VHH binders against Fibroin light chain (FIBL). Designs and how they scored, part 10

Target 1, 244 residues: Fibroin light chain (FIBL), of Bombyx mori (Silk moth) (p21828)
Amino acid sequence: SVTINQYSDNEIPRDIDDGKASSVISRAWDYVDDTDKSIAILNVQEILKDMASQGDYASQASAVAQTAGIIAHLSAGIPGDACAAANVINSYTDGVRSGNFAGFRQSLGPFFGHVGQNLNLINQLVINPGQLRYSVGPALGCAGGGRIYDFEAAWDAILASSDSSFLNEEYCIVKRLYNSRNSQSNNIAAYITAHLLPPVAQVFHQSAGSITDLLRGVGNGNDATGLVANAQRYIAQAASQVHV

## First folded at step 23 (VHH; from P_FK with G33T Y58W)

Design Q6
Fold by ESMFold2, fold request of step 25:
Structure Q6 (fold): chain B 244 residues (1-244), chain A 122 residues (1-122)
Amino acid sequence: as target 1 above (244 residues)
Amino acid sequence: QVQLQESGGGLVQAGGSLRLSCAASGFTFDDYTMGWYRQAPGKEREFVALISWRKDTWYADSVKGRFTISRDNAKNTVYLQMNSLKPEDTAVYYCAAGDFIYVWESTEYDYWGQGTQVTVSS
C-alpha cells in the first residue's frame, strides 16, 4: 500500500530518486563481489531490493540507508566493531523501559560519526578499490566489541513501530547475523538494528535523498567525495533534531 | 583433534527423565552453535534442539516444553535435559557444532559426535 507522509514544512524529506531506489541500490550492490557475502547477507540484499521497489517513501529510504551501511561494512578488509551501534541500542532500550532518553541522545553523536566514517569507505570502492582489502573498518572500542546488546527488546520496538512485513522477515535474517561466529556479521547485525530504531530511522528517513545521491554516484563509477560530504551534512542536521 | 563426546544415554521408562551431555575439545567452543539431533532405526536424522553461542535456543515442535538445551562454556559442554519421555523419543542422539548461519540455512555442521542411545520403554 501507499504511505502518505506529512511533515512540517521544516522537515520535508528529499525525494527518493524518482521511484528508482531499487535500481540505485542494485548498482551499488554490484561493487561488492558475491564471494564476499554470506548467505545471510545475500538474503538481506534481496529484502532490501524488494523494499526499494515499494511505492512508499519510508520503505525506499530504509532500503537505501541500510544498503549504504552494509556495503560500507563489507568494504573494509578488516572489520571494525559494533560498539557505537550497541551503545545506541542499549541506551534506547533503557530509555523505553525508564522513560528517560538522555543516555540515548548522548549516544547519537558517536553513532552518526561512525556512520559518516562508513560513508567514506563506500566512495573508496570506486576510487581506490585495490587498497580496501587492507583497510580497517571504523571502531569506537569497548569491551566485547559491541557484540552483546539487548537485541530482542530493540526488535520489539522496531516491529511495534511499523506494519511492514519486510521488517518481520528482516528480523529473522538479522538474528542469524547476530548469532554468527563472524564478527563482521555481528557488526552488520548491530548496525541494521541500530539503524531501524524508530528515532534513528527518522534521521535516515530525512537523509535518504542525499544517501541515494551518494549511492548513485558510486554505482555509476564516479568519484563521490562531494556527495559523501553532503550526506554527512544532512545526517548531522537530521540527527540534531531527533525526537523520541 | 576435534572431539564431541556424548554421554548420559540409556534405558528409561516412559514419563521419565534423562540428561544428555556432550563434551567438546579441540576447537573454540564459546564461538559455536551447538545442536542435538536424533535418528531412529530406518529413519532420517531429525533436528531436536540447538543453542547459539549467545544461548538463544530453538526446538523441534515434537519436543517443545519437554526438552531443554543448555550450555556451560567453562566446561565446554552442551546438555539436553529430556523430561516426560515417550517411546517415540527412542533414538541415537547426536551432538553437533557449527556456525549458526550455515546450521540454520543449510543444516551444515562442522563437527558431529558419535551418538548416545536413548531407549524409552513402557
Scores: ipSAE 0.032, ipTM 0.560, lowest interface PAE 7.1, mean pLDDT 84
Fold by ESMFold2, fold request of step 25:
Order: C-alpha cells, then sequence, then structure tokens
Structure Q6 (fold): chain B 244 residues (1-244), chain A 122 residues (1-122)
C-alpha cells in the first residue's frame, strides 16, 4: 500500500544526485511543475519513485523508462495521439489469443519511433522551456486517436507476468487515466500499458542505461541533445531483438 | 442548464435493499463519467461508486460487493443498487458528473445533484 501526500512545495530541498535511479527520477520530475500534473500522474510518479528505490535492475529500468515517457508526453504543449501504443497493445493481445505475433512484431517499429520522437521533447524542458506550449506531440493518426484498445487483456498479461505489488497499484491508477476524457491522460495510459507488455519491457530493460543518462542530464539542467540521440539508438538496437 | 435529479431514497431496515436513480439533462450524458457520493451528518462527503463513459466501474471498499452502479444511456440515467444495507450506510447520497475522475479529486466533477436521503434502521 502507498500513502500519498499530495503536495508541491518549493520549500522542500531538491534531491541530491547520487547517481542512483531514484535520485535521477526525482530530479527529472522537478522540471515538471505539479500544476501540470493530474493527481493520477502524481500518484504514478510516486509509484515509480518507490520502484526506482528497489534493489533489482528490472524495477529500476522500468521506473526510469516509464518516467521518461510520461515526462515526454507532459512536455508537449499540444498532445499527440495514442495510435502507435494502441496498435502495439491490440496486436500483442491478439497474439496472446492466437499464438501468432507477426502483427505485434510489425507494430514495434512505429511504436519505438514514436517513443524516440517523444524523447526529443524531454530535452526541451531544459533548453527551451518557454516554447513547450507550442511543441506538438507525435501522432501516427488513427480512428479515435488510439483511445480504445484491449486495456483489460493487456493488463491481464502484464499482471500475469509479475508478482509486483507496484503493478497492481499502477493498474488501478492507469485505468483512471484510460477512462479520462483528457487526451493527454489517455496517451499516457496507452504508453504505460504498451511499455509494460512483457516483450516491450525487455526493450526498455536493455536500453535503460541510456535512458537513465538522458534523465540525469535533464535533471541536472544540462542540454541533453546527444543523450537523446544515444537513447534513440539504443532503443532501436534493442527493438530489433524483440522476442515473445 | 444542467440538472442532476436523484430519486429512490428513503427508510429501509438493515439488510434490506434500495435502488437510487439519477436523471441527467443539459449535457451529453454519454460523454460523462457518473458517480455516487454520500455524506453523513458531521462528516465529509465520501466516494461510493462511479461508472465511466466506457461503463467501467469503481467502488469504495466499504460498499464493494453490496452496491452496484449502472447506467442507461438511452434514459440519461445512472443507478445505484444498494443491497445488504447497514446503519452506517445512512447518509445523503449525491449524484455527480465529470470528465476527470479521481476518487480523491472531487473538485474535478463538473456537476452535483441536490442529494437524496437514505436512512437504514437497525
Amino acid sequence: as target 1 above (244 residues)
Amino acid sequence: QVQLQESGGGLVQAGGSLRLSCAASGFTFDDYTMGWYRQAPGKEREFVALISWRKDTWYADSVKGRFTISRDNAKNTVYLQMNSLKPEDTAVYYCAAGDFIYVWESTEYDYWGQGTQVTVSS
């Protein structure tokens, strides 16, 4: 169970960068004002901070990658859509039912391309904060903007793959984001859901080091342009090796 | 002019059942999440149940398994079926409508009804 104190207070000391995933996440989140986050996003933020504090690499990698994606979505002044994520989700759940993952494999390129485009937005929090309101999130385009997909089937697969109490709590909160009328919330719900699909999670597991470096650069107030490019390259390499 | 009108409240013995209705007008009902909240005298308003525009449902732990929320989009009406009622369920029950629905963010609901009294006698 997670007790969440819902506040934002500039009187709280900034977390010290000790190189660990939890401090990297905390410092990156400081670049997104709490007034730009819904309460559901604040609750996911706290789950991810706790997950990053665990001793195992898989929990830390997941927390770092999810944090990067959520911050990227929040960095777009004009939200994109959820189409790439929804396609991954639907094709994966179809594969689980049928045993045929060819459609899932075909969906990965557009999804990780979309992730890579979103990573460009994270750097803008630091180097161009006054222009974030004009930035446009990436959009693949599809009917309904990708807001409807096999949410429950996807989460059945996610929860079956792990005994983590964090995932059970996260499911409840992500379901609220999925059911929101706000498109940014829907996009974040789709991203988290797609990210946590077991074969997708392996890509982020393999690329988490480069994503951590990106978040560290951003959290320290540094221009992370080269770190974005590096994370994009590692994600593309890891994505080419996906197995179900 | 948005209207949420609750009905179906009243007095019931412990262990009994009651069905609340909330008729909505003045907005696109199908696009909204609908919820039920309750307030006992001297207490803060608390979450009971909600049903999204997709018809997904959530319940407070205190009512889970006993209460059922449902909606009829053709009638612009949300219902709360309340079974196995207890004296601690005594409260004014409010219907609410909103589009950003966090059980801990009551300020995100756009519209509230006037409430209907439910009294459960021992």
Scores: ipSAE 0.000, ipTM 0.260, lowest interface PAE 12.3, mean pLDDT 82
Fold by ESMFold2 at other seeds, fold request of step 25:
Structure Q6 (fold): chain B 244 residues (1-244), chain A 122 residues (1-122)
Amino acid sequence: as target 1 above (244 residues)
Amino acid sequence: QVQLQESGGGLVQAGGSLRLSCAASGFTFDDYTMGWYRQAPGKEREFVALISWRKDTWYADSVKGRFTISRDNAKNTVYLQMNSLKPEDTAVYYCAAGDFIYVWESTEYDYWGQGTQVTVSS
């Protein structure tokens, strides 16, 4: 009922879903009730739709991957924590300052494991919509729940890596989520920030085809169990290729 | 019970300075966004400044560079340092507390103070 990703590890398509990434993410967003979206989340949703409408693969891939992760976080009725994301953020910024990325490389496994668990939650919007409020977001556990990390240094690195006006606008909105007292908002802020770190963004750039297939399946109301498994596999494969 | 108590208002000449204080009690001050708003007679209440629980700050364009918001979490107090005051700054100034997500876009604050009058003559 859904198209699987036909590309090998060494093939990067010119456009995601024949230039229709914006339509794919729009359909997936329809499965999240607007009452579950804060104003800041609605603003991020609009930035990502605009980003998905750009003519370059990198913008489309970023929009698709961020949408999947945000929807996954919103699918949990009881939020998890931001610990995996905060660890990747802090270890990356420490690596930039020191030149030693060993801590960053060690943080990737827990982070992508956390991402994989969140992708399972996307399927719950389709399979078990009545149980959404009882689902629990993944939690790694750490002091403060991962709400404190070097947000500004991370965004300095993100913005330095791109001239995109979308990222400047997104920074302002993510800073609002970061400053919220609501833990779900903080978790989403940490996820987006970690997601956009240049070497992390490259993993999602490589995995975007499988993530698009997942979002299409969800947007069409299909059981996405197999699509989640495929996305997890391609993310793990891309993550194994990170060289910082 | 929740209280926000403004102080430090008064009459000042144009070009002068005032420091407003807002003492808070009855809620977990440390994780709230605190804001200052003002309302002149016959006008709608308008945004002046915000400070998040992380101490990030935002200002209305009309006061940027002249006003400084700060907070002292040990004293549960937020401040507004107002420099280079102009007659158009004349208003009742209100302190407010809320979650940043909602206060910026919808002005839905959980708590409001009773206000302190600032009058700038000349």
Scores: ipSAE 0.011, ipTM 0.446, lowest interface PAE 9.4, mean pLDDT 84
Fold by ESMFold2 at other seeds, fold request of step 25:
Structure Q6 (fold): chain B 244 residues (1-244), chain A 122 residues (1-122)
Amino acid sequence: as target 1 above (244 residues)
Amino acid sequence: QVQLQESGGGLVQAGGSLRLSCAASGFTFDDYTMGWYRQAPGKEREFVALISWRKDTWYADSVKGRFTISRDNAKNTVYLQMNSLKPEDTAVYYCAAGDFIYVWESTEYDYWGQGTQVTVSS
């Protein structure tokens, strides 16, 4: 009786286009499998698994980045708020209407800082699983907790920028999360909406490799502290190059 | 204390019109989704229309094109304009309020009015 190891030390994916993005996110989802998920969150999970199975890099990058953020939000026992995401959403839509994007550019630092804090929660699933239910998600603090923003204007811009059928389906589901009474669902809706804004999506497109490495490390049960730091660094670097 | 008070019900002939009002107090009206539901004798309560805090509207298929929901945030009031009424519209009509939700099922609303009777005769 011999167990054959199908996973060698050199089997780790070299880039996101190898098709392994779907396998990476599937293993990472196992860490939040026992959380209380709404039907809407389960439907988003299925859309992202399908998107990760596409052959194009952009779809895979989007699926990886959204998965990381959703897992982070599901990990905290006490939800944070949506304030950083709502601010970037409102600042972007104001910029589209007015032609003035200075507020949007100012909103990026706090938003990507908030994303970085959420990435720390992903590693905690592995290194402190028993204590995570007592953790509090990141909160910037603002009126209404960031649950109200220009949702429809943001999604008009998102859908106008892409011909993806996945985005049309995702819009319907994220609208359900946006209108939920559950603050965690509201935070996830804001994160997804902010992530998909065209200039923001390019940051995650550029950072997807490092986020994939993080999810792979977590999915394999490894302490990913260095991978979190690396993903945070790549996100900050890409964010410094944003143009509108 | 939250209060929702419906008014404007009554008896009307088929093909006629009624306007229902629901006056709200005890919460920040501008932040709430408002809905109308109805219940006929021996039937379950069913969705009629809703209007979100952002004034987006949705209607049951059975009333589309005949009923219009609207809100006046200055008066903390939601309205249901009912045109081309049919005997099948006979029911007790209930106003409902829910925080930050879009729902089709009555179990998701936090506050309900006492109802107003609408009777449509042939």
Scores: ipSAE 0.000, ipTM 0.136, lowest interface PAE 15.4, mean pLDDT 80
Fold by ESMFold2, look of step 23:
Structure Q6 (fold): chain B 244 residues (1-244), chain A 122 residues (1-122)
Amino acid sequence: as target 1 above (244 residues)
Amino acid sequence: QVQLQESGGGLVQAGGSLRLSCAASGFTFDDYTMGWYRQAPGKEREFVALISWRKDTWYADSVKGRFTISRDNAKNTVYLQMNSLKPEDTAVYYCAAGDFIYVWESTEYDYWGQGTQVTVSS
C-alpha cells in the first residue's frame, strides 16, 4: 500500500493551558439551538464529549476541533456546502491511491483558510445570535455542493491510523449524516471526515489549544474576536508544516 | 398525493422465504431513504432495515444475514428479501420514507405505508 509522511507529535504547540476539554465543548454546544440538532448530531455530540473526557491530549484535541467545525456549520440559519471538505478528502484519497500527494498538498491552504473563516461564525453566536439565523453557512461553491466524495476510502484511512473505539462508533454515525438527503447533515459529515484525515488531524492537534481558548470564550458569553484571530493564526502556522 | 403500498406478505413455514415490495408514488423516490419496520402484537414498532438514497444499507441485529433490503429507482420500489424466516419474524411490516437515518426513532419518517402481514408458522 502507499505510505505517506504525517505531521509528528514533536510539533505539539505550547499554548494549551489545561485539559478540561469536556466542560469547554459542553458549554459551547449550549449556544446551538436544540432545533438545529438532529438525533445523529446529538449522538456525535455525545461521542465528542466522551472523547474530551479522556486523559490524553490527542482525544481532547480531536474533540475540540471537531466541535468547533460542527458548531460553525450549525450556527447560520441557511446551510452552506461541503465543497472545501470534499475537495481535501478526494485529494487525499487520490493521493493514497496513486502515491502522488501534490493535489492534496495544494488543497490544504484553501481548506484551512476556509476553516479559519468559519471560526468567525462561532463568535457570532454570542455577538449577533438573532442576525445569524438569516446568514448563509460556510460555502465555497462547487458542482453538487460537495455531497459526493470517497467517503469509505477516507474512513478506511482514518480508522487505520487509530485503534480508538470512539472513532469506530463515530464512523457509524457520520455515515448516517453522509447518507442523509439533508444538506446540513451532509456538510457536517464532510467536515468531520476532513478534520479526521491523518495529516489534517495533526494540524488540529497542534492548534487545539487556540481553538479551546476560542470555545471557552464563547462558552463564557465573551466577544471572542481576538481568540478567533489567534486560532486562525495557529491553524495557518500548523498547516504550513504539513508533510506528506 | 404520497402513497406507499406494501405487498408480498403472507403465511409461510419456518425456514421459508418471502419478498416484500413497497411501491412509492407522489414524491421524488430517488431522493428518499426507504425503510422497513415491523410490529408484532403487544410490542412496539421496531426497526428492520434501511436503504439510503445512496443505496447504503443498515439492518437490525436480529435480521442480519437473513434479510436483504434493496431498491429499484426506475420502478420507485423498495424490497425486503426475507430468508430463513422464524416464528419471531411474525409481524405487520411497514414501509417508510424520509431522510433521517437512524435505528431508534421512527417519528422522523415523512411517510408510512399501511403495512402487510407476515406470519411464520411451525
Scores: ipSAE 0.006, ipTM 0.285, lowest interface PAE 11.8, mean pLDDT 82

Design Q6
Fold by ESMFold2 at other seeds, fold request of step 25:
Order: C-alpha cells, then structure tokens, then sequence
Structure Q6 (fold): chain B 244 residues (1-244), chain A 122 residues (1-122)
C-alpha cells in the first residue's frame, strides 16, 4: 500500500497522495475498476475530477461528497434501493411548491442514515474485496424501489441555486442514469439528485472534511472503519442544523 | 432545433491539406463532445476524431499525427485540420455531437450533420 507522507517546503512527493481534493478523489476512483463503470458514470467521474480541481471550497466539497456516495453505491454487489433519496427529492420539491417543508425535514433522518450505511460499503472495497459480490446495499423499502420521483422539479431547484457549468453538464448525464434500466444506475441518479438539493448540499459542504479523510483512507488502501464513524458523526451533526 | 453544418470539404491532391469546420446551433455547445466520422461509398461509417467538452482528444489510428481536432466554444465550431492527405482519406465527413465524454468507442451520438465530401486525388 501507499504510505502517507508529511510534507515540508522542500519535499515534493512523486507518486503519492498530495492531500488535495482532486488527488484524493482520483485515488479513490482507482479502487473501482473501469469495467465496473458505465459510460455515464465515467462522465460524472470526469466532471467531479474537474470540480475538485477548482480553487473554491464549495466545488471541492461537492466533488468529494458525490464521489464518496457514488463509489459507495458501486461497492454493493447487490444494489439496495433509492427510497430514502426519492423521499427526500419528492418531499423537497413538494415543499418548494407548497411552502411547507415539514415532510422534507422528516425525510432527512432516513436519508442520512442511508448515506451512513453506504459509507460502510466504501470501506468494504478495501478490507473485504472478495465479499463485495454478496454485499447488499441499504434499502428503506417503498413502492417502485425509489425509481419514481420528480427528477425535473428537483433539477430545476438545483440549477436555480447555482450558475455552475458543472451542474448543467451533470444534469444531462444524471438524466441518462435516471432513465437507465439498471437499478444501480437509477440509485446513483437518485443519490446525486438528492445530494445536490440546496439544503442537502449544505450538509455535505459542512461535513466535507470528514468525507475527504474517509476517501483518503480508502484511496490509500487503509482500513477506514474509524473514518467512516467520524464521517457519519459529522454528517449527523450538520444535518441537525438544516433550515429551510 | 439542433443544426450541425459542415464546410471546408473539396478536392485536394495527395499530400495536401484541408480544414473542415462544423458550426453548431440549438444546444449548449460547451457541454457537448464533438466528433468527426467518415463514410466511403459502400462502407460503414467510421470514427475519425473526437474532442470532449473538456477538450481532450482521441484519434483513429489511421489518422494519428496527420489530423488535428479542435474546438472554438466562442464560435460554437469544431474543426478538423487534415494534413498529409492520402487517397484512402476520400469519404463524406460527418460532424457529430453527444452529451458525454467519449472514453470508449461509441456510435450513439445525439446529432449528426449532413456531411461534406473530401476527395483526395493521386
């Protein structure tokens, strides 16, 4: 495995993690073989790498958090469902229409619980790669498995919240995942869509440091059990502060 | 409505050069991967060159080192500079657009131009 180095002004590592968001997500992506990625997933990966290379924290935080979630979904040999994400999406879009966000606030606990369970899967890539075929992704359970949600209304809200060219490009690609016959692709589309809803994105913005540490551990081939627990804790703390 | 309009084709002597242009309208050009394909009579359409929305480029082995793809996002135009042309480069050249990075071989583009004839004489 790769050794993590401490840097000084006069020491530049040659072939190891440099601690930057772009390097962290690039190394984490290397844990997922390209044969396990659809063309749409590869396109999202490229968008996230470019986003992670931007100088602003918000772009880097979004890239890190989305990367963690996507890799977690790809780590399950048997996909879970998208029910928690779909509920967040539908509750949020209903709130935007009605002015009543009580349903959205109620949806956050199950969603971030689902995110936390997915983070356990990303550690399994490292510590139990031979068992991944039997890993089952988290499932909340609902009619349709979470494939039915207001995708267009959600993305209207996402795109209205930012002028980022990355989000416009991501919309087109995520729509292909949303329309895929593959349940894993559908689950990833729901996760990305839910993740990018403005108040949800703020949770990940606040917890991005802990998620970066987790991805660094995974990317370096380290057992990240403690880093998963830490990321789960920071996500829960940030989620408790959500206001709409 | 999306339109792709190729120009710059014609007759050229072997060893010569041409620059093809493809002007695009009706979509967010900056978000699209642009490609050039060619088809000789009676043959399948084949890949020539691709430039992603990030400006990464890919080429068919038969044209590497001779052809250069580029894009001008301000003009919504993709170019194919064709140098050291050979008679086997004779074909109708088509501009294509897809909203994905072309990392692997793909023929599922969203939009195609009408084509421009390139003829390379001995």
Amino acid sequence: as target 1 above (244 residues)
Amino acid sequence: QVQLQESGGGLVQAGGSLRLSCAASGFTFDDYTMGWYRQAPGKEREFVALISWRKDTWYADSVKGRFTISRDNAKNTVYLQMNSLKPEDTAVYYCAAGDFIYVWESTEYDYWGQGTQVTVSS
Scores: ipSAE 0.000, ipTM 0.128, lowest interface PAE 16.5, mean pLDDT 80

